Miniprotein binders against q9bqp7. Designs and how they scored, part 26

Target 1, 240 residues: q9bqp7
Amino acid sequence: VPQNWFPIFNPERSDKPNASDPSVPLKIPLQRNVIPSVTRVLQQTMTKQQVFLLERWKQRMILELGEDGFKEYTSNVFLQGKRFHEALESILSPQETLKERDENLLKSGYIESVQHILKDVSGVRALESAVQHETLNYIGLLDCVAEYQGKLCVIDWKTSEKPKPFIQSTFDNPLQVVAYMGAMNHDTNYSFQVQCGLIVVAYKDGSPAHPHFMDAELCSQYWTKWLLRLEEYTEKKKNQ

## First folded at step 21 (miniprotein)

Design Qh16
Fold by OpenDDE base, fold request of step 22:
Structure Qh16 (fold): chain B 240 residues (1-240), chain A 104 residues (1-104)
Amino acid sequence: as target 1 above (240 residues)
Amino acid sequence: SPELAKELVQSVEWLLKEVEELLRMGDLWYAAWMARMAVDFAEDTGDPELIRRVAELLVRVARIAGRPDLVEEAIRVFEELARRNPDPEIREIAEEAIRRLREL
């Protein structure tokens, strides 16, 4: 049980979109502060087993691709991920804010992969927007807040070149999503609350993306795990 | 090294526990994902008994989930396992898992 329990949901906020919600998605810039990011907290609190498995995966990939091949692979994964997020931001942004859609960004297998998911996405509230939990003292940059099949979600977009998900991003993805959700729900820059999460894994070959929907109950369970990770991080920093 | 092999087995055992926790939490999608990953790492051990345990867990997760997509992904994992392994025992484990999944 976390020593410093804090609720994931804010009882003072409504889940109902206010009719006055801006037509334009929020895009709050990330401020570089001494405050740890969600990613940093998760990275610094990985278990020995997680670290071992990631290293084992890396070694296997190096064996398959070679060292230079693995570096190229990693660089390509990063670049493809970035381009995919840029393309999604362009797609999900209101038409009025759409700079000339780089048609080349839209011509990807990843974009093809998520088309069926995008059909169920509406009511975009935030894109590439910073969140801060003032009480728990962490920050993050969320990909998207939108309605998926009529439920408001924090959406996290992932890319996978292979049907097997990229192992580095997978262990703590649910924790990342709920961390963003909990921060947003208590960030004064946001007037609404989110109760659900959605992880979408897009595939390079254009095969249908896999949506992982997390309801409020599942999010609450992961929130407890996130709080424990945050406490562990805080304790480690006190001992440094 | 024997030490690395031990750590790998321990890490697979950890994954099995994580899958059980995910099942308890009701996150069947992520349980299936973690179980598929556990098959890959168990394969690296070359231990048929460990591979069998992981395979049984993945089949169980797929059964509980009742999702065709997760069943198909599990089948693909076992097809690959069978293809990559010259060990008849490992191939039999994979083939049996596929049979069980096709009966869901």
Scores: ipSAE 0.783, ipTM 0.905, lowest interface PAE 0.6, mean pLDDT 90
Fold by ESMFold2, fold request of step 22:
Structure Qh16 (fold): chain B 240 residues (1-240), chain A 104 residues (1-104)
Amino acid sequence: as target 1 above (240 residues)
Amino acid sequence: SPELAKELVQSVEWLLKEVEELLRMGDLWYAAWMARMAVDFAEDTGDPELIRRVAELLVRVARIAGRPDLVEEAIRVFEELARRNPDPEIREIAEEAIRRLREL
């Protein structure tokens, strides 16, 4: 149970009308500073069991691929993820050199994988945008805020290679989404509020992506778990 | 390594508890994903009793979820478990789980 509970939603925005139709998605720049990022908090507060299981997975991959093969694998996964996020940002907003960049970035199975999801996405409000929770003092960089099937969501895009049996989701990805949501809802750079989350798992072979929708109640339950991780992080920093 | 084997069993038991929490929260997709992961690590223990426990949990999660895609993914997990393991006890666990999943 968190000792210093804080609401995921902003009461000052609860009685306000919804924002007008978006014309240009927000892209707040991420600034280097000393307050922790969501991903740093989560990485520093993994349980011993999470750490053990991730290390065991790593050793299995090294046995399968060799040490050099694993390094190449992880580099390729990182680059594919980066290209995927760049392609989605390009698709969801215009750019000056759109034709050249879109052609290069759209040539992937991951983009094919999400086509059916993108048809249900509209009203894009933010893309690759920084969020900061001024009161709780953490930052993040969210992928997208848009409507999915009529619900305004913080959307996180993930890549997965189906042949690897359990390389589909991080243990803490839902915590990451709700942490971004809470930060956005309490960030003065944003005038709107988001209550739902969506994690989209795209597949390299182009097979249909999985949309994992998180309604407000589920987000609130994950928010409680995020607050516990943030409190644990803060306590560890005081003891260092 | 006896210490690593004990820690692996404890980590699988931790996964089982996390699956129950995800079920309580109503996050059925993540519950199924974590249950599938628990099967994989339970296989690594070589302990048929632990493998049976996680198999029964994954079947239960799939039943509660009522989603054909999660049932199909669970079946594939057990097909791979049976394929990788010559031990007749582990094969029977996997085959029984598949039979139960197909009745859904």
Scores: ipSAE 0.803, ipTM 0.917, lowest interface PAE 0.7, mean pLDDT 86
Fold by OpenDDE base, fold request of step 22:
Structure Qh16 (fold): chain B 240 residues (1-240), chain A 104 residues (1-104)
Amino acid sequence: as target 1 above (240 residues)
Amino acid sequence: SPELAKELVQSVEWLLKEVEELLRMGDLWYAAWMARMAVDFAEDTGDPELIRRVAELLVRVARIAGRPDLVEEAIRVFEELARRNPDPEIREIAEEAIRRLREL
């Protein structure tokens, strides 16, 4: 049980978007400060077993691709991920803000992969927007807040080049999503609350993306795990 | 090295515990995902008994989930396991797992 319990949901906020919510998605810039990011907290609190398995995976990939091939692979995965997020931001942005859509950004297997999910996405509230939890003292950059099948979700988009997921980004994905939810629900820059999460894994070959929906109950369970990771991080920093 | 082999086995055992926790939480999609990863790492040990235990767990997760997509993904993992391994015992484990999954 966490020593410093804090709720994931804010009882002072309504689950229903107020009719006064702007039609334009929020895009709050991430400020570089001393406050740790969600990603940093998760990376510095990985178990010995997680670290070992990630290193084993890396070694196998180097054996298969060579050292230079693995560097190229890693660089390509990063670049493809960035382009995919840029393309999604362009697709999910209101039509009036659509500068000349680089048609080339839209012609990807990853975009094809998520088409069936995008059909169920509506009511976009935030895109590439910073969140801060003032009390728990962490920050993050969330990909998207939108309705999925009529439920308001924090959506996190992941890319996989192979049917085997890129292991580095996958172990703590549910914790990342609920960390963003908890921060947003208590961030004064946001007027609404989110109770659900959605992780979407897009594939390079255009195969149908896999949606992982997390309801409020599952999010609450992961929130407890997140709080424990945050406490571990805080204790490690006091001892440095 | 024997030390690395021991650490790998311990890490796979840890993954099995994480899958059980995910099942307890009701996150069947992520349980299936973690179980598929556990098969890949268990393969690296070359230990048929460990591979069998992980295979049984993945089949159990797929059965509990009752989702055709997760069943098909599990089948693909075992087909690849059978294809990559010359050891008849590991192939038999994979083939048995596929049979069980096709009966869901």
Scores: ipSAE 0.787, ipTM 0.906, lowest interface PAE 0.6, mean pLDDT 90
Fold by OpenDDE base, fold request of step 22:
Parts: C-alpha cells; sequence; structure tokens
Structure Qh16 (fold): chain B 240 residues (1-240), chain A 104 residues (1-104)
C-alpha cells in the first residue's frame, strides 16, 4: 500500500459533464517547471527487468536493421506518431478551430485503422491538454478526453508499425492513463471527472485498431501501482 | 555470455509474474499482450522448458479471455515461433499450443 494514499476520483465532482461545459475542447498548455511529468516518473522508475528487455529488443533491432537503420526506424516511429496525433487532433477538433486540414495527414494507415473507434467517440472535452496534480506534485499532457460508447474516458492513442507494438509503448501505458485521470480529476482547470480509460493501438497497415477499455475498478487498481511508482521516484530524488 | 543468458531468463520470469498479476487484476487484454512478448523473449533463451512455460501461460490467458481476436493473435505468435526455430522440441511446443488454441 502506498504511504501517501490519495484517491483517483474526486468526491466533490460529478461524474456527469456539467451542461455548462464548453462545446470547445479544452487545450491547456503544458508549463515547463520543476514538477516531474508522468512520463518522466515512469521512465525513472522502470524496473531493471524492463530496462534489460528494452535493451535486448534494441540489440535485436540493430542486428536486423543495422545501427543507421535502427536510428532511421526510431526517427520514423516518432515522426509517424506525431503526425498521427496531429491528424487525430484535427479530426476531433470542432470545424471552427480547424486550421487548414492538411488532407495529407488524413491519408494514413493509422487513421484508417482507428476509423471504427472514431465512430464510437463523441463529446470531446479535451485535446492535447495539460493536467496537474497539485497535491501529488506531477504533471502530464493527455491526448484526449471524450465519450467512448457513451462513457467518458481518458483516451491514449498508440501507434504500431507491426502487429507487435513498439516495445517502449507497451510498458506502463495503463499507469500513464490513470495518472492523467487522477491529475485531471483534481486539477482546478477541469470542471468534470473521468472514471474510465481507453488505450487505442493503431496499425500502420490500416488493420482495425485494438481498443483496450479500462473501467473504474481496473483504473483504481492501476492507480495504486502509479502511486507506488511516484513514491519511488520521490525517494530516488531525495537521495540524489 | 552466461551472465546475459541468466539475466534474460530472470527478465522473462519477471514478465510471467507480471502476466499473473494482470490476470488477477482482470486485465485480460494486457495480460495477453505481455504474454506474447514473453514468448518472444523466451525464444531468445533457447531454453525449451522456459518456452513451454511461457507458451502454457499464453494459452491459459487466451482461454480465460475467451476473445477470438486474442486467440488468433496467440496462434500467429506460435506459428511464427514454429517457423523460425529449427529445434524440433520448440516446434513441438508451438504446434501443441496452436492445437490447444484452435480447440477454444
Amino acid sequence: as target 1 above (240 residues)
Amino acid sequence: SPELAKELVQSVEWLLKEVEELLRMGDLWYAAWMARMAVDFAEDTGDPELIRRVAELLVRVARIAGRPDLVEEAIRVFEELARRNPDPEIREIAEEAIRRLREL
């Protein structure tokens, strides 16, 4: 059990979006400060086994692609991920806020892959928006808050070139989602609460994306694990 | 090196524990995902006993999940395992896993 327990859900907030919620998705800018990001906390608290497996995977990829080929692969994965998120933001944004839709961004296998998921997405409340947990002292940038099949979710979009995703994106994804949920639920910039998470893995070849829905119970279990990682991070920083 | 081999085995054993925890939590999708990764890393050990244990776990996860998509993904993993390995024992493990998955 974490020493510094804090609830993932805020009892002072309603589970229902207020009727007064703006029709325009929130986009709060991330402020760079001394406060650690969710991603930093997770990266700095990886187990020795996770680190080993990532290095082993890297070595295998270098053997297959060469060193230069692996650098190119990594760069392409990053670029494709960025473009995919930009395309999704464009799709999910209200038409009035649409900068000139680069139609070329919409012509990707990843966008094709998520089409069936997007049909079930509605009521977008936030896109690429910063969250801060003031009490637990961490920040993050969430991809999307929207209704999926009528349930309000923190949605995290992932890309995979192969049926096996990029290994770096496979560890701690549920922890990232619940960390964003817990922060948002206690961030004064947000008037609503989220109880569910959704991880969507999009495929480059346009194969149907895989949705992983996390209900409130599962999110609560991952929240406990997140708190332990946050405590570990805090302890490591005190000893430095 | 023997040290790297030992560390790889330990890391696969860690993955197996993570899969069991995910099963306990009821996250069957992520359990299946982690189990598929465990098969991939276990293959690198060349240890048929470890590969068998990981294979059995993936089959069990797929059975518990009862999802056709997860069963199909598990079958694909084992088909690739059988194709890439000249070791008859590893091929047999993969083929047996496929048989069990097709019976679901």
Scores: ipSAE 0.785, ipTM 0.906, lowest interface PAE 0.6, mean pLDDT 90
Fold by ESMFold2, fold request of step 22:
Structure Qh16 (fold): chain B 240 residues (1-240), chain A 104 residues (1-104)
Amino acid sequence: as target 1 above (240 residues)
Amino acid sequence: SPELAKELVQSVEWLLKEVEELLRMGDLWYAAWMARMAVDFAEDTGDPELIRRVAELLVRVARIAGRPDLVEEAIRVFEELARRNPDPEIREIAEEAIRRLREL
């Protein structure tokens, strides 16, 4: 149970589009400082079981592919993920014309995989944008804020292969999303708030992506778990 | 090593507890995803009793969710489990799970 609870939502903010809202998605630059990132907090507070399972998965991949094969596999996965995020930012950005957008559209199975999701995405409010929780003192860089089926969401894009190999971030991805949500809702760079989350798992072979929608109530439950991880991180820093 | 095998079993047990928590939270999609991963690691242990417990959990998650897509994913997991494992006990666990999933 957290010793110091803090609300995920800000009652002074609306989650609906405002007539005065910018027509271009926000892209707040990330400014480095001593404040920990969401991903660092989560990395530093993994349970020993989580660490063990991740290492076990790695060893099985090395057995299958060989050490050099695994290095190439991870390099390719990393590059494909980076290209996927860049393509999605381009596709979702109104700053890029339809002609410019065509250069990057549908270049991978992952982009094909998310097409049915993208038709339900609208009202893009932020892309690759920094968030900071000024009270709880953590920072992050979220992928996207947009409406999904009429509900404003923090959206996180994930790549996956079939069969579904274990992805290092799968245990904590909902915590990552709600941490970004809480930060955005209390960040003075943003005039609106977000109450829902969406994790989209895209497949390399182009199979339809699986959306994981998290409504406000579910996000509140994950927020409690995030607060515990942040508290654990803070206690580790005091004892370091 | 025996130490590594024990840690794997303990980590699968931890994963089962995480799936139960996800069920209590009502996050059925993520519970199903994590349960499918638990089957994969349970298979890695070679322990039929642990595989049975994880299989029963995945079937229960699919039943609670009432979603054809989660049932189909679970069936594929058990079909692969049966295909990869000659052990009659593990094959029976997988086949029973498929039978129960098809009745949903």
Scores: ipSAE 0.798, ipTM 0.920, lowest interface PAE 0.7, mean pLDDT 86

Design Qh16
Fold by ESMFold2, look of step 21:
Structure Qh16 (fold): chain B 240 residues (1-240), chain A 104 residues (1-104)
Amino acid sequence: as target 1 above (240 residues)
Amino acid sequence: SPELAKELVQSVEWLLKEVEELLRMGDLWYAAWMARMAVDFAEDTGDPELIRRVAELLVRVARIAGRPDLVEEAIRVFEELARRNPDPEIREIAEEAIRRLREL
């Protein structure tokens, strides 16, 4: 149980538009500073078992691919993930024109994989945008805030290569989403709040992406676990 | 290394506890995802008793979720488990899990 509870939602805010005119998606720049990022907090508070399993997965991949093969694989997965996020930002930005897009950026199995999800996405409010929790003092860079099937969500885009089980930590993905959500809901750069989350797992072979919707109740439960991780991080830093 | 084998078993046991917590929270999709990962690491132990325990958990998660997509993904996991393992006991665990999943 966290010693210092703080609510994930901000009852003073609405998840409805409050601007007189439609606005372009927000893109608040991320600034490197002394306060910890969500990913740093999660990395620094991994359990011994999480660390062991990730290293075990790495060793199995090296056994399968060889050291050089794993290095190439890792480099390509990183590049594909970067290109996937760039393509999604371009696709979801209302300011893009066909001449301003790199058409090769749009040619990937991952983009094909998410097409059916994108048909249900509307009302994009933020893309690749920094969030800061004003009270708990942590920062993050979220992928997207938009409506999914009529529900305003923090959306996190993930890539997966079938048939391989995973490439990096997947243990904390829901915590990452709710940490961004809580930060946005208490960040003075934003005037609205978000109560739902969506994790979209896209596949390299173009198979239909899997949406994992997290309603407000589930987000609240994951928020409790995030607060414990943040508390653990703070205590470790205090004793540094 | 005996130390690594013991730590792997402990880590699979930790995964089982995480799946039970996800079930308690009602995150059935993520519980199924974590259970599939637990099967993968249990296979690494080579311990048929542990593999059976995680297989039974994945089947239970899929049954509780009542989702055809999760059932199909679980079946694929056990098909791969059987394909990769020459041990007849592990193959039988996988085949029994598939039979149970198909009854859903």
Scores: ipSAE 0.778, ipTM 0.909, lowest interface PAE 0.7, mean pLDDT 86

Design Qh18
Fold by OpenDDE base, look of step 21:
Structure Qh18 (fold): chain B 240 residues (1-240), chain A 104 residues (1-104)
Amino acid sequence: as target 1 above (240 residues)
Amino acid sequence: SPELAKELVQSVEWLLKEVEELLRMGDLWYAAWMARMAVDFAEDTGDPELIRRVAELLVRVARIAGDPELVEEAIRVFEELARRNPDPEIREIAEEAIRRLREL
C-alpha cells in the first residue's frame, strides 16, 4: 500500500460531465517547472527487469538494423508518432480552428488504422493539454479527453510499426493514463472528472487500431501502482 | 554469458508474474500482449521448459479473453516460433499450443 495515498477520483467533482459540450477543447500549456513529468517518473522508476528487457530488445534491433539503422528507426518512430498526434489534434479540433490541414498528415496508415475508433469518439474536452497534480506534485501532457462509446476517457494514442506493440511505449502506458486521470481530476484548471482510460494502438499498415479500454475499477488498480512508482521516484530524488 | 542467460531467465519469470497479475486485475489485452512478449524472450533462453510455461500462459490468456483476434495472433506467434526453431521440443510446444488455440 502506498504510504501517501491519494484518491484517483475527486469526490468534490460531479461524475456527470456537465452537459455543456465545450465548444472548444481545452489546451492548457505545459509550464516548464521543477515538477517531474509522468513520463520522467515512469522512466526513472523502471524495474531492473524492465530495463533489461528494453536493453535486450535494443540489442536485437541493433543486430537486425545496425547501429545507424537503429538510430534512424528510433528517429522515424518518434517523427511518425509526432505527426500522428498532430494529425489527430487536427482531426479532433473544431473545424474553425483547423489551420490548413496538411493533407499529407492525414495520409498515413496510422490515421487509417484509427478511423473506426474515431467514429466512436465524441465530446472532445481537451487536446494536448497539461495537467498538474498539486498535492502529489507531478505534471503531464495528455493527448485527449473525449467520450469513447459514450464514456468520458483520457485517451492516449500510441503508434506501432508492427502488430506487436513497441515495448518502450506500452509497458507503463496504463500507469501514464491513470496518472493523467488523477492529475486532471484534481487540477483546478478542469471542472470535470474522468473515470475511464483508453489506450489506442495505431498500426502503420492501416490495420484496425486496438482500443484498450480501462474502466474505473481497472483505473483504480493501476492508480495504486502509479502511486508506488511516484513514491519510489520521490525517495530516489531525496537520496540524490 | 551465463550471467546474461540468468538475467534473461529472471526477466522472463518477472514477465510471467506480471501476466498473472494482469489476469488477476482483469486486464486481458495487456496480459496477452505481455505474454506474447514473454514468448520472444523465452525463446532467447533456449530453455524448452520456460518456453512451455510461457506458451501455456499465452494459451490460457487467449482462452480467458475469448477474443478471436487474440487467438489468431497467438497462433501466429507460435507458428513463427515453430518456424524459427529447429529444436523438435520447441516445435512440439508451439504445435501443441496451436492445436489448443484452434480448439477454442
Scores: ipSAE 0.771, ipTM 0.897, lowest interface PAE 0.6, mean pLDDT 90
Fold by ESMFold2, fold request of step 22:
Order: sequence, then structure tokens, then C-alpha cells
Structure Qh18 (fold): chain B 240 residues (1-240), chain A 104 residues (1-104)
Amino acid sequence: as target 1 above (240 residues)
Amino acid sequence: SPELAKELVQSVEWLLKEVEELLRMGDLWYAAWMARMAVDFAEDTGDPELIRRVAELLVRVARIAGDPELVEEAIRVFEELARRNPDPEIREIAEEAIRRLREL
């Protein structure tokens, strides 16, 4: 149980747009500061068991591929993820110049994998946008805020190569999403709030992506777990 | 080494606990995903008793979820478990799990 509970939702904030809301999605720049990012908090608070399993997975991959092969594999996975996010930002941006810049960016199994999801996405409010929880003092960079099947969601895009089931980012991904949600709901750069989350797992072979919807109740339960991780991080920092 | 073997078992037991928590929260997709991951690491222990415990959990998660895609993914996990393991006890665990999943 967290020692200092804080709500994920802001009761002073509407989920309806104001007259001053822009028609172009928000893209708040990430500011240099000393407060921790969501990903740093999660990385620094992994359990001993999670660390052990990740290292064991890494050693299996090195045995199969060799050390240089593993480096190449991880570099390629990172590059493919970066290109996937660039393609999605281009597709979801209302500015046509971004959508027409690189045809090869839009030709990937991952993009094919998410097509059935994208047809249900509308009302894009933010893309690749910084969030800061101004009370709890953490930052993040969220992928997307948009409606999915009529529900406004913080949306996180993930890539997966189906035969390899363990990856650290997938393990803590619901905590990452709710941390972004809580930050956005308490960030003065935003005039609206979001109560739902969506994690979209796209597959390299183009197989239909999995849309994992998180309603407000589930988000609240994950929020409690995020608060515990943030408390653990803060305690470690005090003792350094 | 003996210390690494103990840590692996403890880590699989930790995964089982995480799956139960995900079930309690109602996050059935993440529960199934984590249960499939637990089967993979349980196989690495070579301990048929632990593999059985994880297999039974994955079957239970798939039953609760009632999702044909999760059932098919679970079946594929057990088909691979049986294929990779000559140990007749582990093969029987996998085959029984498949039988239970197909009754869904």
C-alpha cells in the first residue's frame, strides 16, 4: 500500500474540450530537468526476480546469436521500433507533408499489423508529447492520446516478434501507461484529462495487432502499483 | 550452478504470484501473457512439478478469459513444450494441458 496516496484523476478537470483546444495534436517538448522519467523509475525499481529473468533471457540470446549477433539483433529491434513510431506519428498527424515524406517508412509488417486498430482511432489530441506530474515530480513522453472506439485513451504502441515472449518493456507497460495518464491529468500544459488506456502490440509479420484496453477501474489499480514503484525510487534517491 | 537454479525457481514462483494478481485485477490478457512466459522459464528449471503448476495456471487463465485466441496461443505453447522435451512426464503435462484447453 503506498504511504502517500495521490489520485490518478483530477476532479477539477473536464474530459470535454475547451473552446481554446487546438485542432492540431499537442506536442509538448520534453524539458531538461533533474526529476526522473517514468522509464528510469521503472528500470531502477525492478524486482530481483525480474532482473534475473531478463539476464537469463539475454544469455540465451547470446548463446544462440553470439555477442556480436545479439548486438546487431538489439540494434535492429530498436531501429524498427523507432521507425514504427515515426510512421504512426506521420499517419496520425493532420499535416499531409509528414504522411508523404517516405513511402518505405509506411511499408512494414508492424504498420500492416495495426491497420485494423487505426480505423477505430480518431480525435487525436496529442502525439509524442511530454507530460509532467507537477505534484509527484516525474516526467514522461507519451506516444498518443486519441479516441479508440469512442473512448479517449492514452495509447502506447509496442512492437513484438511473436516467437520471443519476454521483453522488459512489455512487462511494466501498464504501469508506464498509467504513469503518463496521471502526469497528463496533473500537467498545466493540458486542459483535458484521460481515464482510459490502450496498449497496442504490433507484430513484425503483419498479424493483427492486439488492442489491450484498460478502463478507468483497471487504470486505478495499476496506478496504485505505479505509486509504490515511485515511492521505492524516491526512497533509494534519499539514501544516496 | 546451484545458486542460479534456486533463483530461477524463485523467479518462476514470483511469476506465478504476479499472474494471480493480474487475475484478481481482471487483466486477463496480461495474466495469460505472463503465464505463457512462466511456462517458458519453468521449462528451463527441468522440474516437472513446477512445470505442472504453471501449466495448470495457464489453463485456468485461458478458461477464465474465455477467449479463443488466448486458448490457441496456450495450445501452441504446450505443443512446443512437448516437442522440445523428451521427458515423458513433461510431455504428459503438455498433452493433458492441450486436452483441457480443447474442451474449452
Scores: ipSAE 0.811, ipTM 0.919, lowest interface PAE 0.7, mean pLDDT 87
Fold by OpenDDE base, fold request of step 22:
Structure Qh18 (fold): chain B 240 residues (1-240), chain A 104 residues (1-104)
Amino acid sequence: as target 1 above (240 residues)
Amino acid sequence: SPELAKELVQSVEWLLKEVEELLRMGDLWYAAWMARMAVDFAEDTGDPELIRRVAELLVRVARIAGDPELVEEAIRVFEELARRNPDPEIREIAEEAIRRLREL
């Protein structure tokens, strides 16, 4: 049990959109400060086993692709991920704010992959927006807050070149999502709360993306795990 | 090195525990994903008994999930396992897992 327990959900906030909710998705800029990001907390609190498996995966990939091939692969994964997020932001943004859609960004297997998911996405409230948990002292940048099949979710978009997801992002993805949820639910910049999470894995070949839906109960369970990671991080920093 | 082999086995054992925890939590999709990953790392050990344990766990996860897509993905994992391994014992494990999955 976490020593510093804090609720993931804010009882003072409603999940229902206020009629006054802006039609334009929130895009709060990330401020660079001394406050650790969710990603930093997770990276610094990986288990020995996680670190080992990631290194083993890397070694296998280098054996398969060569060192230069692996560098190229890593660079391409990063670039493709960035372009995919940019394309999604463009798609999910209101038409009135659509700068000339770079049609080239929309012509990707990843975009094709998520088309069936996008059909179920509506009511976009935030895109590439910063969240801060003032009490627990962490920050993050969430990809999307929208309704998926009528349920308001923090949506995290992932790209995979292979049917096997990129291992580096996979271990702690649920923790990342709930960390963003908990921060948003207590961030004064947001007037609403989220109770569900959605991880979407898009595939380069255009095969149907896989949606992983996390209900409120599952999110609550992962929140406990997140709090433990945050405490571990805090303890490690005190000892440095 | 023997030390690396030991660490790999320990890491696979850790993955098995994580899968069990995910099952307890009710995250069947992520349990299946972690179990598929565990198959890949178990293969690297060359230990048929460890591979068997991971295979059984993945089959169990797929059974509990009842999701045809997860079942198909598990089948693909075992087909690839069988294809890549000349060891008849590992192939048998993979083939048996496929049979069990097709009976779901």
Scores: ipSAE 0.779, ipTM 0.903, lowest interface PAE 0.6, mean pLDDT 90
Fold by ESMFold2, fold request of step 22:
Structure Qh18 (fold): chain B 240 residues (1-240), chain A 104 residues (1-104)
Amino acid sequence: as target 1 above (240 residues)
Amino acid sequence: SPELAKELVQSVEWLLKEVEELLRMGDLWYAAWMARMAVDFAEDTGDPELIRRVAELLVRVARIAGDPELVEEAIRVFEELARRNPDPEIREIAEEAIRRLREL
């Protein structure tokens, strides 16, 4: 159990959005500061076993591809993910001119993969927006807040090649989502709160994406695990 | 190296523990994903007893989930395991897991 438990939801906030004609989605700028990001906390608190398995996977890839081939592979995977997130922000933005200029750039297997999910997404309230937990002192940059099948979610978009790749962000992604959720719920830049999460796994070959929905109960269980990781991080940095 | 082989086994055992935790939380998709990853690393050990333990766990996760997609993904994992491994003990583990998954 964390020594310093803190609730994921803010009882002072309504789970109903502000009076709601659709507005331009929030995009709070990320401020560089001294407090840690969610991704840094998770990277610095991986178990020794997870670090070992990641290194083992890397060595197998290097044996297959060579060191230069592996560097090229990882750079390409990173670029594909970045382009995917840029395309989704464009698709979900109300800016018509940007969509018209980007239509041919939006053709990809990953975009094809998520089409069925996008039909169920509405009421976009934030895109690529910074969050800060003002009490627990951590920051993040969430992908999207929108309704999915009528439930307001923190949504995280993830790319996957159809073969089973091992990457750290996939393993800890539910913790990332709930950390963003808790931060948003306690960030004065936001007037609403969110109780559900959605992780969308898109496939390079265009196969239908997997929507992994996390209800409030599951989010609360992952939140406890996030608090332990944040606590571990804080103790490590205090002792360095 | 012998030390790296021991660490691999310990890391697969850690994955088994994590799958059990995901099952207790009710996150069946992540439990299945992690169990499939555990099969991959258990194969890397070459230890038939550890491969059997992980195979049985993946079958159990698929049974609990009751999701045809997860069952089909698990079957493909074991088909590849059998294809890659000439060891008849490992092939029998994979074939038994496939038989159990098809009876779901």
Scores: ipSAE 0.811, ipTM 0.924, lowest interface PAE 0.6, mean pLDDT 86
Fold by ESMFold2, look of step 21:
Structure Qh18 (fold): chain B 240 residues (1-240), chain A 104 residues (1-104)
Amino acid sequence: as target 1 above (240 residues)
Amino acid sequence: SPELAKELVQSVEWLLKEVEELLRMGDLWYAAWMARMAVDFAEDTGDPELIRRVAELLVRVARIAGDPELVEEAIRVFEELARRNPDPEIREIAEEAIRRLREL
């Protein structure tokens, strides 16, 4: 149990968006500061076993692909993920910004993979938007806040290549989602809160994406684990 | 090296503990995903007893989840394991796991 527990939900905040909330999705700009990001906290607090398994996986990939082949593979995975996020932001944004869309950006197996999920997504409230936990002092950039099958969620979009996904990006994704959720729920830039999470795993070959829904109870349990990671990070920074 | 082999075994055992925690939390999809990853690393050890322990865990996760997609994914994991390994003991572990998964 973390020594300095803090709730993920804000009892002073409505779980229904205010009628005066803008109908255009929020996009709060990310500002440079000394406050750590969610992804930095998670990267800096991996267990020794997690680090070992990641290194073992990397060495197996290098044996298969060669050193140059592995470098090319990881670069391509990064670029495909970036393009996927850009495409989704474009698709989910208001129509009047269509001229900002690269036609080839919208033609990918990953976009094909998520089509059936997008039919269940509505009421987009935020896209690529900064969040800050004003009490716990961490920041993040969430992918999307929208209703999924009628439930308001923090949504994280993830790419995966079947059969061998990139392991590091998967281990802590539920912690990333709940960290964003907790930050949003305690960020004065947002007038409402979110109690559910959704991780959407899209596949390069266009196979139907997997929607991983996290209800409020599951989010609360992952929140406890996030608090432990944040606590560990803070203690490490004191010792540097 | 003996030190790396020992650390791999310990890390697979750590994965088993993580899967149990995910089961306790009720995150069945992530439990299955992590159990599948544990099978992959257990295969890397070449230790049939460790492979059996992880295989039994993945089967148990799939049973609890009751999700046909997770069952089919687990079956494919064990089909691959059997295909890649000529060792009769490892093949028997994989085939038994597949039989148990198909009874679900």
Scores: ipSAE 0.800, ipTM 0.913, lowest interface PAE 0.7, mean pLDDT 86

